VHH binders against q9y6x5. Designs and how they scored, part 225

Target 1, 379 residues: q9y6x5
Amino acid sequence: LPPKLLLVSFDGFRADYLKNYEFPHLQNFIKEGVLVEHVKNVFITKTFPNHYSIVTGLYEESHGIVANSMYDAVTKKHFSDSNDKDPFWWNEAVPIWVTNQLQENRSSAAAMWPGTDVPIHDTISSYFMNYNSSVSFEERLNNITMWLNNSNPPVTFATLYWEEPDASGHKYGPEDKENMSRVLKKIDDLIGDLVQRLKMLGLWENLNVIITSDHGMTQCSQDRLINLDSCIDHSYYTLIDLSPVAAILPKINRTEVYNKLKNCSPHMNVYLKEDIPNRFYYQHNDRIQPIILVADEGWTIVLNESSQKLGDHGYDNSLPSMHPFLAAHGPAFHKGYKHSTINIVDIYPMMCHILGLKPHPNNGTFGHTKCLLVDQWCI
Key: E = the ipSAE of ESMFold2; O = the ipSAE of OpenDDE; V2 = 0.75 times the mean of E and O plus 0.25 times the DockQ between their complexes.

## First folded at step 10 (VHH)

Design F50 (framework vhh_7uia_1; at its last look DockQ between E and O 0.89; V2 from the best seeds 0.00; counts 0 for: pae E 5.1 > 2)
Fold by ESMFold2-Fast, scan of step 13:
Structure F50 (fold): chain B 379 residues (1-379), chain A 124 residues (1-124)
Amino acid sequence: as target 1 above (379 residues)
Amino acid sequence: QLQLVETGGGLVKPGGSLRLSCVVSGFTFSSYAMAWVRQAPGKELEWVSSISGSGGSTYYEDSVKGRFTISTDNAKNTLYLQMSSLKPEDTAVYYCARAQYKYHSGEWEPFDYWGQGTQVTVSS
């Protein structure tokens, strides 16, 4: 029987939540599996970019989903995260479900993972749900497990996405213990439901399951705002993305716009595209704008308004607050093993190895994840 | 026609033991995961235990772990549930089920075929 893998994402699950709250179901999962305490995500630390990096093994400049809101300077197209199904935005990379379907004539299944309701290189996930945030976790779980159980050709790669704890992290902030405790307990119960469903179906010991996330969350405040209207008039630029990474398209000379912004706030770094730090791997794509503004952790960029967000993400990927975790269980994984850190781009080549797929060229390093796997030597 | 037939239920005192049997016909028994599901009076269906097909991996709900043992005899096309250290809260109708999704009443459900159930009563 071909190897099977279920990849689960809980959006915005900051790694240190594991130390500050109790997760009895997740701890039982980890006890018989593996835990990576920190996953270093890609810059910018946003939902669409990092979810696509997980399934392609590529930095954002290479896979082309460089933000949740984008503008392409060559084609002059605009992208929004709301209902944009144009394959143009996703075609700069080959996600693992496409590789899975094309290399081995296998099926893929998806419950809401970003990109899975879009044809990419003329290939859409064999089974998928059109994105709708109102669909319950139980309905997503029921569909994904039904497809894993009842498909020909067999579903060998499946994905499941859930919007929490990100939505509550934005609303309450990660330091609101009362509200975050309630939300995180519900997530732990959903993990319990997932494990029970797989046990009921006789799949648990024969299915590889990865539970991970795209980014963390940091506390924001009305006392930490950067008002762009105090720095530069709207007539000088088009705003492509705002906070905490602002993407600026100048309407006048780039140098003049840069000079108006560069000394505007001590809590914001202003970069010309060619000066963006190499460590971000955020430069070589037509969708990256001529000027990028990067706010310091916990600072919000606004346009002469207050921000209602008590938590946010998108900040520097070196910040521990931006890091998620990874837990996994199944025949490919050791039992009771704990690892400190991997890069989020390392997940893709690991998943290709588990499924027996030849990975497309990618930015991950298989050696970083080999200690998690039973068929590999760890030194 | 696929058929699941349960036997072995009855009345037993707390701390006692019972062995439930489920004889299956009409399909290749070892190719499917099989489950026991129970329903206590006035309660919803509760999954109790599952066994994978030819792999023989066994799974239990926490409240029965260490007390119940699921097993199969492929030559007899029979699924068993050995119940030990029975408690009053184990009182329920016990159903044998095949773990394969089917479409039913507008929804996909994880068990496609069920037996008619066997009553287990644990009382003094």
Scores: ipSAE 0.515, ipTM 0.837, lowest interface PAE 2.7, mean pLDDT 92
Fold by ESMFold2, look of step 11:
Structure F50 (fold): chain B 379 residues (1-379), chain A 124 residues (1-124)
Amino acid sequence: as target 1 above (379 residues)
Amino acid sequence: QLQLVETGGGLVKPGGSLRLSCVVSGFTFSSYAMAWVRQAPGKELEWVSSISGSGGSTYYEDSVKGRFTISTDNAKNTLYLQMSSLKPEDTAVYYCARAQYKYHSGEWEPFDYWGQGTQVTVSS
């Protein structure tokens, strides 16, 4: 039978939540499958960029979704959460659902993964839901399982996206044990519902399921603010994105703007584009602005206003607080195996292997994930 | 024409046993997942057990695990539910159903064909 894969993201699920909170359903899923304890994501550690890195295997500079808010100077186009449907932004890469459904006798299905409601290279997911955060997890699951169960040509790759625990992590902060325990228990119940639905429909034995996330979350505080208005007049630059990685488009000589910012706070690194550390792989795209400001963990860049967020992400991808996990179950995966770490870009070539797809050129390394797979010689 | 016909229900004392049967016609039995679903008086339909069309994998709702056994006989086109250690809360109409989505009343539902049901009553 053709190999099938369901890719699930719970947004903002920090890796250490697994050891600091109880997840009976997720732990049972892991026990019968595999766990990668830490997934090193891509810089910047934001939602749109990291979800696209998972499905393309590319660093942000290579796939072109470099932030949740972007500006292209040549076309004068703006990208945001409310303005994300223009294929222009997405067309610098080919996501796995496009490659999958272009194969003979294959379809792709999507419940709200970033980009799946956009016609990328004139190709939109074969079955999809338009993004709407008000749609319940149960309805998303019902559509995904209906498409997996009742489609011709068969759906062989499906995605499912959920906004939690990211939304609550921003609201309460990851260290609020009372509120995060309630939120994370609800997430675990949803995972239980997912597994039960697959079993009820007889899909469980032949479906590979990956449960992962795009990034973690760090605690913020009103005592850790970096006020840009104290350092530079707004007339000297255009602000493309603010926190925790600010994207600065100078209106005057960029060296002068840099000099006004470089000593603004000891808790912020200021980079000219050419000086961005090579380990970020975050330089070679016109959508990356000439100056970026990178706040230290837990610090918030503001324009002389308080922040309502008690948790945030987007920081340096070397920080453990920014790392999600990956768990997987299905015929392609070992049972009861734990692995310490992979890079988030490694997920794409692994998924291509499971589905029998030829991967596009990418930054992932298949060898990093071989030990998770039953058809590979490893442990 | 596709039909599912349940038999084997009845009245049983607590701790007793019953075997339900569902004879299937009109489709290739082994190509579909099959399920038992029950409805107690005044309650919603509740999934009880499923068996895959391939590989013979079986799944149970937590409250019946260890007490109920789902099985098939492909030669007879028959689905079974062996029930033991029956409790009063097992009292319900038991339906066999085919696990295939069908559009119904404005939504897609996970079972396209149902039997007529068979009554199971557990009382002293």
Scores: ipSAE 0.426, ipTM 0.811, lowest interface PAE 3.7, mean pLDDT 93
Fold by OpenDDE, look of step 14:
Structure F50 (fold): chain B 379 residues (1-379), chain A 124 residues (1-124)
Amino acid sequence: as target 1 above (379 residues)
Amino acid sequence: QLQLVETGGGLVKPGGSLRLSCVVSGFTFSSYAMAWVRQAPGKELEWVSSISGSGGSTYYEDSVKGRFTISTDNAKNTLYLQMSSLKPEDTAVYYCARAQYKYHSGEWEPFDYWGQGTQVTVSS
């Protein structure tokens, strides 16, 4: 039988939640599989970019989803969470579900993973759900497992996405132990439901399952605000993205805009596009604006009319608070093995290996995940 | 036509044992996962145990682990549930079901065929 893989994402699940809270179901999942304690995600540490990096193995500058909000100066198009279905934004890369479907006797399924309800390279998942945040996890799970079980050609790759604990992290802040404990308990219960459903259907032993996330969450405060209106007039620029990484499109001379912003706050770095640090791999794309502002951890860039969150993400990808985890179970994975760290782009070549797919050129390193796999040598 | 028929239910004292049987006609076990599901009075349906089509993998809900054993006899086209150390909370109608999705009443259901059920009562 061809290998099968289910990729599950719980949005905004910070890695150290595993150390600070109890997860009976997830721990059992890990005990019977593998854990990567920290996954270094891509900059910017946002939802759309990182989810696309997982399934492409590419940095943001390469796959073209460079933020949750984007602007293309040539076509004058905008990208946002409410406007994400134009293939224009996704076609700079080939996600794994498309690659999978191009193989004979294989199909892909998706439950609300970013980009899966969009035809990319004129290919859309054989089975998918249109994104709707009101749809329960149970319904998503039911559809995914139905497709995994009943499809012809068989579904060999499937994705499942859930919006928590990200939404709650934004609302309560990650340091709210009472509320986050409740939220994380629910997440663990959902993992329990997932495992139970797979066992109920007799799929558990033959299905590879990866549970991961796109980013973490840091604590924000009303006392840590950077007000751009104090530094520059609104008439001088267009704001494409705001916090914690602001994308600035100057309406006047770029240098003048830069000079007005460069000393705006000691808690914010201001970069011309060509001066963005190489370690971010966030330079070589036309969708990256001429000036970016990067707030320090826990600081929020605001305008006078902006709302405040108690938690946020999108900061420097070297920060531990931005890092998710990865757990996996199935015939491809060891049992009871823990690994310290990988890069998020490393997941793609690993998944391709598991599925027997030839990977597209990518930024991942297969060697980083060898120790997780039963068929590989690990030193 | 496809049919599932459960037998083996009855009254038993706490700590006792029962063996349920489900005779299948109209299909072959090796092609389908099979499951036991139970419903207690006033409660929702509860998955109890599943076995893969090959019979190589068995699964149990936490409350019955170590006490219940699911198995098949392909030659007899029969699914079994050996229950031991029975508790009052195990009292329910037990159904055998084929683990195959079907579309019904606007939604997909994980089991397409069910038996009529057999009553298990655990009481002192």
Scores: ipSAE 0.538, ipTM 0.843, lowest interface PAE 0.9, mean pLDDT 95
ESMFold2-Fast, scan of step 10: ipSAE 0.428; ipTM 0.798
ESMFold2 (binder alone), look of step 11: mean pLDDT 82; pTM 0.838
OpenDDE, look of step 11: ipSAE 0.139; ipTM 0.647
ESMFold2, look of step 14: ipSAE 0.302; ipTM 0.749
ESMFold2 (binder alone), look of step 14: mean pLDDT 81; pTM 0.830

Design F51 (framework vhh_7uia_1)
Fold by ESMFold2-Fast, scan of step 10:
Structure F51 (fold): chain B 379 residues (1-379), chain A 124 residues (1-124)
Amino acid sequence: as target 1 above (379 residues)
Amino acid sequence: QLQLVETGGGLVKPGGSLRLSCVVSGFTFSSYAMAWVRQAPGKELEWVSSISGSGGSTYYEDSVKGRFTISTDNAKNTLYLQMSSLKPEDTAVYYCARARYKYHSGEWEPFDYWGQGTQVTVSS
């Protein structure tokens, strides 16, 4: 039988939550599988960019989903979480479900993973759910297990996305121990439900399961605001994205806008596109705006208004608070192995190897993940 | 008509053993995963064990691992649950169940056909 893989994302699951809270179900999963303690995500540390990096193995400048809000000056198109279904935005890369369907006589299934309800290179996931945040985890799990067990050609790659703990991380902040403890216990219970459902249906020992996330979360405050209106009039620029990475499209001379912003706040770096640090791999795409503002960890960029967010993400990808983890179980993975760090772009070539797919050119390094796998020799 | 019929229940002392049997008819036995599910007095249904349709993979709830063994005899169309080192908390009605292969709109239960149940009582 062909190898099968289920990729699960819990949005905004900060890596160090594993050390600060109890996860009995996840600990049982890891005991007979593998744990990568930190996954270094791509910049910017936002949902759409990092979810697409997981399934393409590419930096944001290469796959084209460079933010949760984007503007293309050539076509005059806008992208947002409420306007994300135009294939134009997704066509700069080939996600793994497309490769899975086109290289082999195989099907893909998706429960809400970003991009899976969009035809990309004229190919949509064989089975999918249109994005709807009101659909329960249990309903998503039901559809995924049905499709894994009742498909021809067989579903060999399946994805499952869940919005927590990101929503609660924004609302309460990661330092709210009481509220975060309750939320994270519920997520651990969902992991327990996932494992039990797969065991009940006879799928568990023959299915590879990866549990990961796109980013972490950091504490914000009303005392840590950067008001752009104090430095520049809004008539001088168009705001494409705001906080903690602001994307600025100048309406006047770019140098004049830059000079007005350059010393606006000691808690914000201001970059002309060509001066963005090379380590971000965030420069070589027309969707990256002429001026980019990067707030320091925990600081929120605002337009003469308060922010109600007590937690946020999008910050520098070198920050441990922005890092998720990766746990995996199944016939492809060692049992009881812990690894310190991989790059989020390394997940894609590892998944291609597990599924027997030829990966598209990517920024990941298979060698970084080979020690997780039973069919690889590592020293 | 599809039928699952359980036998082998009864009264046993703590530390004792029982073997439950479930005879199935009306479907290709080896094409479906099969399960044992129990309901203790005053409690919800609790999954106990499953076996894959091929018979190659077995799964257990943590509290029964090492004490219970699930198996099949395809020639006899029979599912078994061998229970050993029985505890008072194992007292329940035990149901044989077939894992759902297809889900229809509004159907979220993992099992689509059930036996009528067999009572297991563990008491001194």
Scores: ipSAE 0.005, ipTM 0.508, lowest interface PAE 10.0, mean pLDDT 90

Design F52 (framework vhh_7uia_1)
Fold by ESMFold2-Fast, scan of step 10:
Structure F52 (fold): chain B 379 residues (1-379), chain A 124 residues (1-124)
Amino acid sequence: as target 1 above (379 residues)
Amino acid sequence: QLQLVETGGGLVKPGGSLRLSCVVSGFTFSSYAMAWVRQAPGKELEWVSSISGSGGSTYYEDSVKGRFTISTDNAKNTLYLQMSSLKPEDTAVYYCARAWYKYHSGEWEPFDYWGQGTQVTVSS
């Protein structure tokens, strides 16, 4: 029988939540599996970019989902969370479910993972749910487990996405221990429900399960705002994305716009596209705008008003507050093993290995994840 | 080496049905997504429907969703488009096309091989 893998994402699950709160169900999962304490995500540390990096093994400049809001000057197309279904945006990479479906007689299943309700290179996940935040975790889980057990050709790769703790992280901020404790306890209960359902259906012992996230969360404040309207008038530029990484398309000379912005705030770095630090791997794509503004951790870029967000992400990917974790269990994984750090792009080649798929060229390094796997040697 | 041959077009009245067939040679469906694309007189090419190489996934343009059904018969190496509740606006030449999945174009619905087309006319 071909190996099977279920990839689960809890959006915005900051790695150090594991050290500051109790997770009895997740701890039981890890006891017989593996834990990677920190996953270094890609820049910018946002939902759509990092979810696509997990399933392609590519930096954002290579897979083309470079932000949650994008503009293409040639085609005049715009991307956002309410306008994300045009394959144009997703076609610069081949995600793992496409590769899985095109190699031998295999199917993929998806419950809400970003991109899975879009045909990419004319291939859409074999079984999928159109994105709807109102659909319960239980309904998503019921569909995924049904498809894993009752599909022909067999579902060998499945994804499950959940919006928390990101939504609550934005609303309350990660330092609100009372509200975050309640939210994280609910997530741990959902992990318990997931494991219980898989055991009841006889899937648990033969299924590889990865639980991970796309990014973390940092505390914001009304005392840490950068008012962009104090720096430059709206007539000078088109705003493509705002905070904490602003994407600026000049309506006038680029140098004039840059000069108005470059010394406006000590808590924001202003880059011409060519000057974006190489370590970000955020330069070589037409969807990256001519001027990029990067706010310091915990600072919010605003337009003449306050921000209601008490938590945010998108900041420098070297910041521990932006890092998620990865936990895994199943026949491919060691039991009771703890690893310190991997790169988020390393997840893709590891998953390809588990599924017996030939990976597309990618930015991950299989060697970084070898120690997690029972069929590999780690010296 | 690669050939796509469409059949099944014709003249139908509004509300009628037709089934288009596309016989392919020189490749297997499991390796490629397949699509139907149409062109009305004096109009641009319009993508109609796609089916994945695995045969498990189908996608439709909004104007045809619920009226058209795309399917494959792998044993016969044949792609089908079952059209029902046909409207005058569906009048077009319908092309069978093969999608390539291993090359990024940054464009909508990249296709590398096309059939000759089959005419569908919906009129009273």
Scores: ipSAE 0.000, ipTM 0.127, lowest interface PAE 20.1, mean pLDDT 88

